# Ledger of designs, part 159: VHH binders against o75319

Target 1, 181 residues: o75319
Amino acid sequence: GNHIPERWKDYLPVGQRMPGTRFIAFKVPLQKSFEKKLAPEECFSPLDLFNKIREQNEELGLIIDLTYTQRYYKPEDLPETVPYLKIFTVGHQVPDDETIFKFKHAVNGFLKENKDNDKLIGVHCTHGLNRTGYLICRYLIDVEGVRPDDAIELFNRCRGHCLERQNYIEDLQNGPIRKNW
Key: E = the ipSAE of ESMFold2; O = the ipSAE of OpenDDE; V2 = 0.75 times the mean of E and O plus 0.25 times the DockQ between their complexes.

## First folded at step 10 (VHH)

Design ia3 (framework vhh_4orz_3; at its last look DockQ between E and O 0.84; V2 from the best seeds 0.00; counts 0 for: pae E 2.2 > 2)
Fold by OpenDDE, look of step 10:
Structure ia3 (fold): chain B 181 residues (1-181), chain A 120 residues (1-120)
Amino acid sequence: as target 1 above (181 residues)
Amino acid sequence: EVQLVESGGGLVQAGGSLRLFCAASGFTFSDYAMAWLRQAPGKRREWVALITSGGYTNYADSVKDRFTISRDNAKNTVSLQMNSLKPEDTAIYFCARYSDEDFGYPFDYWGQGTQVTVSS
């Protein structure tokens, strides 16, 4: 069935905007069919996502979904005014160069088209932590020239949880820069 | 009830080809990525290939460029075309549902498997 992802309840639904960037990370919102398996205070729907973003006095301009499934929610569950981009990203392993490039291209395209506003790029995987953290940090490192440790620290602080996968951390700290075009 | 039923296994000579099939039922097939796993004697089960609902694929390095995973969402089937088979490809092959778990085992259901034996 539609089971709740392991440890999903343990993570904050939505992080904070990363200062100096347009990024905000969150865990995957769950469609209504999951609510029967959750306490009311544990529920986090697509609607809840937008409410929480508004509570932070922010606005989403793009959602990048990195999950490797479509079981969590449907794009139709989101407001039509917010673009939705799916980048299927396998868990556990470091994203390949194509995935990294897709992410960078999407971010750069958004920034180019949204110079006149301050809307955020919302990024999520299942927990909004490992895959999300890696790709955001990879962008900051490769495109913005941020020191790997600074990027990781910034993400962890803003997400409210630390990137956990050692292979991701190792690749960010010591791996090669990936091409940006 | 989730069910995955594999077929198409058999004995083949090295360099030969096989095509495995999997029939899925009991869930919304198009919501899930699907996978093929294999387990050789005395070895741990390993993933071989993944495919999203939309047809994006991922392969283990050991089978890349030799194996091709595909699916038919209208028929709730997933297949694995195996070319240039090697003796080390000998294993029980399982069709599996990928649940995208970031923690723990990311496959929550799999079939009984089909035996693939590659002779040298």
Scores: ipSAE 0.707, ipTM 0.858, lowest interface PAE 0.7, mean pLDDT 95
Fold by ESMFold2, look of step 10:
Structure ia3 (fold): chain B 181 residues (1-181), chain A 120 residues (1-120)
Amino acid sequence: as target 1 above (181 residues)
Amino acid sequence: EVQLVESGGGLVQAGGSLRLFCAASGFTFSDYAMAWLRQAPGKRREWVALITSGGYTNYADSVKDRFTISRDNAKNTVSLQMNSLKPEDTAIYFCARYSDEDFGYPFDYWGQGTQVTVSS
C-alpha cells in the first residue's frame, strides 16, 4: 500500500526557521503517486517543499531525511543543486548513538562548508516531529550547549507542533550528554 | 495480495545456530525495508532486525553481534542468521514489511511465523 501516513494531513507541511540556528523542520514530502489520495490543498510534494521554503525567503542547502523507508519519494525528485542525506533512523525508540553521531557529523560538516551563506538544513522524518525534533534538540543540547527545555521549546514553537513522544522528551531532559563527534 | 512465509525454525540447543528464511510475494519487494520480529510466550512482539532495500541494517541490542539479517532482492527473500542462541531467544519469529509509521504500528504485513525453541 501507497497509503498516506497516519495523521500526516494534520501537520503543517513546513515549520519556520529556528532562530539562532540553521535548522528548518518539515514533514515528509510525498511523490506524485500519493496525490490521487489527496485534495489539491493537501498535496506536499518535493517541489512544493522548495516553493514553501522560498515563500519564507529562505533557501535549503541540505536535506536530511530521517525516515527508515524509501517509499515516500526518491532523491531524484529533488533539485540537483540541493544535497540530500539519508540517515536511516528507527522510529519509536530513542535514536542510537551511531545515528546521533551521523546527524551531528552531517550538521557540523554543513555548517563548516556553508559559513559564508545563510542556507538552511532541512530535516524531516515522516511527520517532521518526533525523530526530527529529537535529533535537532540533541544537536543543540550536546553541541551548542542549549538547555534541554529551551531546545524543546524552540523546536515546538518553530515546527508549529509539540514533540509528542515521551521517551524522546525524557531522554532529552534527563539523559546523558552524548559525546560530540 | 501481500504474502510473507517464514521457514527454518526448530529446536536447537543453547549455543547453536539456525537460519530463518522468508519468501515474499504480492508487492515490489525491492522497494521496501523488511524486518524480523519475535514474540515469546506472554511477551509483546518485538523487532529484532531491520534491513533497507539497499542493505542498511539495524539490530535490537539483545541480538546485536549474534544475529545477521540479509536479503536477496532477486529472489524476494529475507534471511536471519541466528548464532550463539540462548533460551531467551525462544519465540515465534515473524518476517515483516516495514511501513515507518510514527503513530501506528510500524509494520503493515507479517507472516504466520516460525517457531524457534532453544533448550538449555
Scores: ipSAE 0.476, ipTM 0.779, lowest interface PAE 2.2, mean pLDDT 91
ESMFold2 (binder alone), look of step 10: mean pLDDT 84; pTM 0.840

Design ia4 (framework vhh_4orz_3; at its last look DockQ between E and O 0.77; V2 from the best seeds 0.00; counts 0 for: pae E 2.1 > 2)
Fold by OpenDDE, look of step 10:
Structure ia4 (fold): chain B 181 residues (1-181), chain A 120 residues (1-120)
Amino acid sequence: as target 1 above (181 residues)
Amino acid sequence: EVQLVESGGGLVQAGGSLRLFCAASGFTFSDYAMAWLRQAPGKRREWVALITSGGYTNYADSVKDRFTISRDNAKNTVSLQMNSLKPEDTAIYFCARYSDEDMGYPFDYWGQGTQVTVSS
């Protein structure tokens, strides 16, 4: 069957906007078929995502989905007014240069087209933590010139959970700068 | 019930080629990325290749540019074209479903496997 990802319930559904950025991270919303395996208070659907964002007095302008699957939800489950971008990103390993470049290109394109508003870039993987945190931090470091430790701390604080994978942390702290768009 | 059935393994000389096949059933095939894994004697099982529903591929460094993973969503099949085979490619090869499990083993189902033996 379509099982709930391990430890998915343990993570906050939606983080906070990262101050000074347009980023917000969240765990993957789950389509209706998953609800039978969850308590009502544990449910987090695409609709719930938007409700929670609104509760923060924010608005999503783009969703970047980093999961390497399509089993969680369909783009059709999202409002048509919010662009959806899939960047298939393998878990556990540091994203390759092509993936990093795709992410940076998407972010820069969004910022260029959305200078007149304050809409957010919503980024998620399965838990909205490791892959999500790495790519957001990689952007802040490579493009915005943020110190690696500051980027990591900012993400962790806003997401409400800390990056867990040492290889990601190590690459952010000591790895080379990647090519910018 | 999820089922994955591999075929196409065999004995081949170094430098030769093989094509493995996998037939999947019991789930919505197009919702899942698929993978090939392999396990050599006395070694841990390792992933070899991944492919998303839409055809996006990823390869282990050890097989990059030699192996090609492909899928047919209409037939619920996934294939692995193996070229320039080396003795170190000898292993049992498994077709696996990739569930994108980030906090655990990211493959939740795999078949019985098919033996690939590459002689020097």
Scores: ipSAE 0.599, ipTM 0.818, lowest interface PAE 0.9, mean pLDDT 95
Fold by ESMFold2, look of step 10:
Structure ia4 (fold): chain B 181 residues (1-181), chain A 120 residues (1-120)
Amino acid sequence: as target 1 above (181 residues)
Amino acid sequence: EVQLVESGGGLVQAGGSLRLFCAASGFTFSDYAMAWLRQAPGKRREWVALITSGGYTNYADSVKDRFTISRDNAKNTVSLQMNSLKPEDTAIYFCARYSDEDMGYPFDYWGQGTQVTVSS
């Protein structure tokens, strides 16, 4: 089944780099087999992702895939030089502590290994909004000390779409600082 | 058409065990994450266990360490081993296909369900 995710066409493919961070968020790229169900202007493949990043004068150094599926594209569809990390993240619920830890560990490891360049961490779930926004904001709040409302506003502006799930927003705003690193 | 058929439900005493089975057809089973959901009387349907095509699993806190989800991609089956059952586990259990979409309901197909009743 190469069903296009619900309302996937309605979202900007790629956001903008979040200033003061190494993050950029995007919706899930779709492998070539999905293109039979898309108009040419609707396509957003793994190759299209890299072309759009290059058009922004940026370079990806890591892709973190938060989807709880492997049906959208294969890691083999990515350039060999770009590290890929899958963190299976259950949707609709606030990510558990293990998932948050894995994300923080990956980001911290990337920043250490890439301190001498300005490559970006690309993060996506299905639409690049809820799971993606939650984990990026959780990192900024817990690790970099950003105020919750400032993290959320920065993400929303740079993604070009707002976080939608209230349980995520409430956890970011009112939940405890997560001390897992 | 997509079909999911559950079996293995029944009556069990508290502390007992059951194993549920789900036979899947009408789709490429190995492309999809699968789940077990449950619905107790008067309550909303909730997921209890998820498994990716590659075997990565997640559990609801209420069943963690008591339930084990597994799958056989060659036979197109999903199973749920349920140990240390409690009266609170009484529900109709559904096998479901996980869609991984944020916008709609995250499960796009489910079976008719199988009743599990745990006596105190």
Scores: ipSAE 0.508, ipTM 0.797, lowest interface PAE 2.1, mean pLDDT 91
ESMFold2 (binder alone), look of step 10: mean pLDDT 83; pTM 0.832

Design ia5 (framework vhh_4orz_3; at its last look DockQ between E and O 0.77; V2 from the best seeds 0.00; counts 0 for: pae E 2.2 > 2)
Fold by OpenDDE, look of step 10:
Structure ia5 (fold): chain B 181 residues (1-181), chain A 120 residues (1-120)
Amino acid sequence: as target 1 above (181 residues)
Amino acid sequence: EVQLVESGGGLVQAGGSLRLFCAASGFTFSDYAMAWLRQAPGKRREWVALITSGGYTNYADSVKDRFTISRDNAKNTVSLQMNSLKPEDTAIYFCARYSDEDLSYPFDYWGQGTQVTVSS
């Protein structure tokens, strides 16, 4: 059935906006069918996501879903006013160049189309940490020229949790720059 | 109850082809990515191919361009077309459900497996 992902409860639902960027990371919201397996205070639905973002005086302009499944929630659970982009990303390996390119292209497209506002790019995987952190950091490093350690520190601080996977960290710190276009 | 039943294994000569099938039941098939795993004698089980509900595919380097994973959501089936088989492809092949949990082993269910033997 629809079991709660392991350690999902251990992570903050929503991070903070990353200063100097339009990024905000969060763990995957869970559709209503998961609520029966959660205490009320543990619940984090698509609706809850938007409420929490508003509490931060922010607004989502795009959601990038990096999960490799569709079991958590459906795009129909989101407001129609917020674009939803799925980039299927395997969770236990460094994303391939195509995945990285897709992410960069989506971000750049959003920024180009949203120059007149301050809406955020919401990015999530299952826990909103490893895959999410890698791709955000990869963007900051490759496109914005941010030092790898600075990008990682910024993400960790804002997400409220540190990247866990050593292969991701190693690739960010020492791996090659990936193609931007 | 989640069930995955593999079929299609057998003995084949090097350079030959096989097609494996998996029948899934007991869960919303279209919500889950599916995978094929294999375990050779004396080796650890490894993932071979992944496919999302929408048909996005991912392959291990060792089988890339030789194997093709596909699925039919209407029939709750996933298949693995194996071409240009090599002796090192000899293993028990398992159909597995990908849970997308950020774990070292993100598969929560798999079948009993089907034996694939490639002779030189």
Scores: ipSAE 0.486, ipTM 0.768, lowest interface PAE 1.0, mean pLDDT 94
Fold by ESMFold2, look of step 10:
Structure ia5 (fold): chain B 181 residues (1-181), chain A 120 residues (1-120)
Amino acid sequence: as target 1 above (181 residues)
Amino acid sequence: EVQLVESGGGLVQAGGSLRLFCAASGFTFSDYAMAWLRQAPGKRREWVALITSGGYTNYADSVKDRFTISRDNAKNTVSLQMNSLKPEDTAIYFCARYSDEDLSYPFDYWGQGTQVTVSS
C-alpha cells in the first residue's frame, strides 16, 4: 500500500547537481495516493521533483529508479519527454555485478546521446542515499577514475546526507574495481 | 489485515523436488515484491529468493539454478520450485512481503512457515 517509507520525511527531497558530473540524486517521489498521510509541506510528488529541478536551473534527461518495487509511483506520472529506466536493485547488500553493469551501461548511453546538452541523470532509490550513492560512486571510481574518498565526499556533500551503510562504504574504498563492459 | 499462508512442505529425499505455495491476502498484492525466506535449525532466518511484481527475480547464491520463484498476480500467489534438493536445504520456509526499506528490516510481513526436510 500507501505506507510512507520509514524515515522518508527525514531526508531532503532533492540534492544538488554533483559538480563535474551529470548526476543529481533524490529520494523516491510518491504518487498522490500517499499524500493523504502527509502534510502539504511534506509532499514530494513526481511533479514536485520537476519543479525543484527547475528551481535549480537544471533539467532532467533521464531518471534511473533503483527501487526493488513498483508501488511508489508509475512511470506514466513522469513527463513523456523524460526517459525512465528501472534497475531493480536489492537493498541492504552491495549491488551485484549485473546491476552495476546495467547502471554503467545506462549512464554511458545517456552521456553519448546527450553530449550536446547539459541535462542531468536523476538517480533514486527509496531514500536516495545508500543504493543511489553506491552506484553513482561506483561509476565515478570505475569509469571516471575518481578516488574513492573523493567520490564519496562529493556525493555526501551534494546529496546533503552521508552514505550510511558501512558495507557499501567498505566496498567502495577497499573493494575490487568492477568491469566496465 | 495482511495474511501470508505457506503450504507444500514435506519430507523428500536428496536430489528430489518440492514445490511450495503461498496465498496472500489483505493488501494490493501486485504492488509488492515478494520473497521466500528460510530458517534452518540453529541458524538465522535468511532470504532465499525474491520476485518483483513484474516478475524480475533474485536468488541467494546457495540456491541459484536449483530454485525458481514465481508469482500469479491474478490469484495472489507466490510459488517456490525447489529442485536438486540437498540436506542443507532443510529448513522452515516462509513467504514474506518485501518492503524495500533501506533503513529498517526489508521484510515487513511473513507467514507461519512450512517445513521442508531433505533426507540423505
Scores: ipSAE 0.483, ipTM 0.781, lowest interface PAE 2.2, mean pLDDT 91
ESMFold2 (binder alone), look of step 10: mean pLDDT 85; pTM 0.856

Design ia6 (framework vhh_4orz_3; at its last look DockQ between E and O 0.14; V2 from the best seeds 0.00; counts 0 for: pae O 9.6 > 2, placed apart)
Fold by OpenDDE, look of step 10:
Formats: structure tokens, C-alpha cells, sequence
Structure ia6 (fold): chain B 181 residues (1-181), chain A 120 residues (1-120)
């Protein structure tokens, strides 16, 4: 159905580009069928996403959708020029190694293919915070060698909201580096 | 105490079907995603299927369209319907609970497993 996700309204629609990276996080855009349940100022559609990104003088080169459902919007709602990747990621629990690998592989592939531009990797889950933050931070930590606390701080600052889940934070701070498999 | 008890494994010919069951206890079952894992001889344990508390499912590419995971929150059970079985599916299958803790592994509990053997 078109039930608005819990607390979805509480989060900023789009964060800021993470300095030194190609990442930008945002909450899930909702297709038109959800608009009847929202005030006009609360609406955040795929179109709105692109408008907001443009307002930041940025351009999306890839969207990674981490939600575990497909009810929020359709890939067809996105411009054809922007690749869409679905990585089903369960909420609340730390993503499994395969999920982490898929994310890393997607990011690395994008970076390899987009060396000649500055397009962004847009990542979202439902709120664009916990799952999104974890995987972005996991990448920065595992692949870029960023200190866990620095990665978390950077993400939180740019997203405008702090990673909430303690299990994610602890895994990022103290968990092992995830190997590709 | 968290307990996960798998059942339903056995010997089956290639192309056959099996249905695995897992009975869960000791935690609020409906709050957690559940998964099936498998480990073949000499191979690493691998993720097979996942089902969220809300019933959304995901599958490893190797089993997609052949396996179906489901759950019954009223009975605290999760099942795995395995169709079109292949010899490569031979493994011990484990029911696993997703963790909310940082254990370095997404699962905090799993059962003793049930053997699935697919003959050529």
C-alpha cells in the first residue's frame, strides 16, 4: 500500500554531499500515490529529489536503493540516464557480508566508470539514515581506510541526522573489516 | 534462552522438493528478520534466504525462483520451500536469527541444522 513510513516526515529529504566522497544520502522518495497522505510541503517525490540535488549544484550518477520493499517508487520514475540499483537490505540489523559486498562492488564499479565526471552516488533506505549510513561508513572504513569515528561524524554532519542504531555504530567502530566474498 | 530447531531435511533426487521448518523460541519472533543459511562440505557457510518481520523476502542468486522462505509469526516458525533441487544444494541448512548486537556477524543464533542431500 501507500502507508507513509513511520517517522519519514521527521527526516530531511536530502543531505549534503559528503566532502571528499561521491556520496549523498537522502530519505526514500515517494511516488505520487503517497501525496494524498501528505501536506504539500511534506511531499518528496523522485522529481523532487532531482530538483533538490540540482539546487545543490550536483548531479546524480547512480541511485542505490537499500529499502526492502518496492512500494515507494518505481525505477521508471527516475530519469533513464541515472542507473538504479536495488540492494535489498533488512532494517535494524547489521547488513550481512553479501549485502556489504554488493554495496562495495556497486560503488567501486561506479567510481571506475565515472572517473571523468563528478556525479554522485545517491544512497537511500527508508529514512536515508541507518542502513544508508552504515553502508556508506562501512565502505569508507573498509575501502578508504577512514577512521570509524571520522566516517560516522562525516556522514551524520552531511545527512543532517545522526546514525541512530547502536548496533550499527558499534559494528562500525569495533567490528571487523568485511572481506569481499 | 533462544532456541532454533530445524527440521525437514533429507535425501532427495535432483529435481525434487523439500520443505524445511524452523521452530523458534526464547525471543520476540515477530520483531526479527529470519534467514536460512547453508554450509556444504568444505565450503563456507552462505546466506540462502531472508525474510523480514514484515514478510519481505530476499534470496541468494543461486536459489532464486527455486526456494521460497515464509514465516508464521503466530506459530514462531519459518520455513523454506525448496523446489527443483540440485546436487549443488546439498548442505546442512541452518535457521538463523538476525542480531541487533555487534557480533561481527549478522546472526546471533542458529540451530544445529538439518542435512539436505540431493543426489544426481
Amino acid sequence: as target 1 above (181 residues)
Amino acid sequence: EVQLVESGGGLVQAGGSLRLFCAASGFTFSDYAMAWLRQAPGKRREWVALITSGGYTNYADSVKDRFTISRDNAKNTVSLQMNSLKPEDTAIYFCAKYSDEDLGYPFDYWGQGTQVTVSS
Scores: ipSAE 0.006, ipTM 0.257, lowest interface PAE 9.6, mean pLDDT 92
Fold by ESMFold2, look of step 10:
Structure ia6 (fold): chain B 181 residues (1-181), chain A 120 residues (1-120)
Amino acid sequence: as target 1 above (181 residues)
Amino acid sequence: EVQLVESGGGLVQAGGSLRLFCAASGFTFSDYAMAWLRQAPGKRREWVALITSGGYTNYADSVKDRFTISRDNAKNTVSLQMNSLKPEDTAIYFCAKYSDEDLGYPFDYWGQGTQVTVSS
């Protein structure tokens, strides 16, 4: 099935680089088979993603796909020069410690390998908002020591949409700092 | 129209095993993650196991290492092997289609369910 994810059309395709970080968030790109159900201006393909990143004078060095499905696009639809990492992230609940660890490990590995360039980590779930915002903020809080409210504000502003799931917001604001190993 | 039909429920003694089956139709099965949910008497419905089309799995803490979810994309079926059953596992078990949505309910379709009763 090529069912367009609910409310996917309502979100900006790509956010802005989060200042002081290497992150940029976006909604899931949809492969060509979905385009029969979309007006031309609604399309957001893997190619469109890279064009929009270039329009911002940025370059992706890693894509982290947090969706709990493989139906939206294939890794082969991405340029061969950009590493792709799938982290199956169960939605609607605060991600478990294993998922958080995988995300932190991936980000730390990228930063080490890319210390001599300015390439970005692109992160998406289905809508590029709740799971994406949670894990980016979790990283900023736990690894970089950013205050929870500052991390959330930065994400919301740069994504162009606010985190909405209260269980994620509460965990970021009041939950425990997670282990980084 | 989406249809999910569960079977394999029954009465089993504590410590025993049971295998549930789900037949799916009305959608492109290989595109979607699938789940088993359960609802115990007087309790809210909870998911217990998830599986992606490619076979990656997640489990609720309460069933981890005791339950195994599997699927057959050629036959459009999902199974749940339940071992070391406890009275607390007594519930109606539902096969569900997982929706990878941020804002909606995470399961957009489920069957009528199959009763599992675990006696002391």
Scores: ipSAE 0.507, ipTM 0.804, lowest interface PAE 2.2, mean pLDDT 91
ESMFold2 (binder alone), look of step 10: mean pLDDT 82; pTM 0.828

Design ia7 (framework vhh_4orz_3; at its last look DockQ between E and O 0.89; V2 from the best seeds 0.00; counts 0 for: pae E 2.6 > 2)
Fold by ESMFold2, look of step 10:
Structure ia7 (fold): chain B 181 residues (1-181), chain A 120 residues (1-120)
Amino acid sequence: as target 1 above (181 residues)
Amino acid sequence: EVQLVESGGGLVQAGGSLRLFCAASGFTFDDYAMAWLRQAPGKRREWVALITSGGYTNYADSVKDRFTISRDNAKNTVSLQMNSLKPEDTAIYFCARYSDEDLGYPFDYWGQGTQVTVSS
């Protein structure tokens, strides 16, 4: 069915731009078919996403969708001018090395092609927290050399919610740096 | 009503093969990733294979290269080809719909299950 993901209402729709990076994180936008089960103030559609980004005086140049489903919205619900990339990421487990590599490759490609503008990479999973936070932090640690605790703190503050999955946190803090190639 | 009905289980000699089938109804099948879960005696129910509507797949390490998940979106079916079966594959196998929840249970519907028993 079109049931609302558990706890989805409990999360801020869109975070703040992470200073010193091109990242902004948000929870999954929900297409109109979900709105029957939502109060008007609870709605967060693809259109609402872009309105909130514009309100922050920012512009999305890429959306990376980490969900392992297609039921929340269709890519055609997004403006055709905004690139969309799906990276199917299995939840509950630390993302595998192939998934991490795909994410790093996408981010590096975006930064190269957008070096002359200030557009953002929007990243989401279902709640915009655990898979999203893990992969953003993994990128900052492995590619940018950010200390694990600093990456986690930056993500938590800018998302407005703390990473919750202990296996993700443990892997970020104490796990090995992953290959970038 | 969402319904998932498994079939194809049975008794198989170690090293043998089985193919499980799942018939899905009551939802827009093409919108959802699907899974096979299993519950062995004394163990927690766990996923063994996942497949997106577009055919992208993931497997648990214990079954990689031995099991193959597939789906037929025109017939609303999911199947699991199980080769090189081992006694530790003995379990009740469930067809499940993936909900993609981070903190809740990641599967929101599953069938009654079908028993697979691998004898030595």
Scores: ipSAE 0.436, ipTM 0.747, lowest interface PAE 2.6, mean pLDDT 91
Fold by OpenDDE, look of step 10:
Structure ia7 (fold): chain B 181 residues (1-181), chain A 120 residues (1-120)
Amino acid sequence: as target 1 above (181 residues)
Amino acid sequence: EVQLVESGGGLVQAGGSLRLFCAASGFTFDDYAMAWLRQAPGKRREWVALITSGGYTNYADSVKDRFTISRDNAKNTVSLQMNSLKPEDTAIYFCARYSDEDLGYPFDYWGQGTQVTVSS
């Protein structure tokens, strides 16, 4: 069946906006079919995502979905007013250069087209932690020139959970800068 | 009930080719990425290839440029074209459903497997 991802319930649904950036990370919202396996207070749907963002007095301008599946929800579950971008990203391993480039290109494109507003780039994987954190940090490091440890600390603090995968952390701290264009 | 049934395995000489097939049923096929795994004698099971519903692929370094994974969503099938086979490729090959588990094992279902033997 369509099972709840391991430990998904243990993570905060939505993080906080990362100060100085347009990024906000969240765990994957789950479509209605998952609700029968969750307590009401555990449910986190696409609709719930937008409600929680509004509660923070923010607005999503783009959703980047890094999951390597389509079983969690459909783009049709999202408001048509918010662009949805899928970047299939394999878990457990450090994203390849192509994936990193796709992410950077999407972010830069959004920022170029949204200079006149303060809408956020919402990024998620399954838990909105490891893949999400890596790519956001990779962007901050490679494009914004942020120190790796500062980027990681900022993400962890805002997400409310720390990056867990050592290979991601190691690559961010000691890996090479990736091509931006 | 989720079912994955592999076929196409066999004995082949080094440098040869095989094509494996997998028939999937019991779930919404195009919602899931699919994979091929293999397990050699005395070794742990490892993934060799992944493919999203949209056709994006990923390969283990050990099989990159030699193996090609593909799928047909209309037929609920996954294939693995294996070229330039090496004795080290000898293993039981499994068709698997990729669930995108980040913290756990990312494959939640797989078939009984098909034996691939590459002789030197």
Scores: ipSAE 0.667, ipTM 0.847, lowest interface PAE 0.8, mean pLDDT 95
ESMFold2 (binder alone), look of step 10: mean pLDDT 83; pTM 0.833

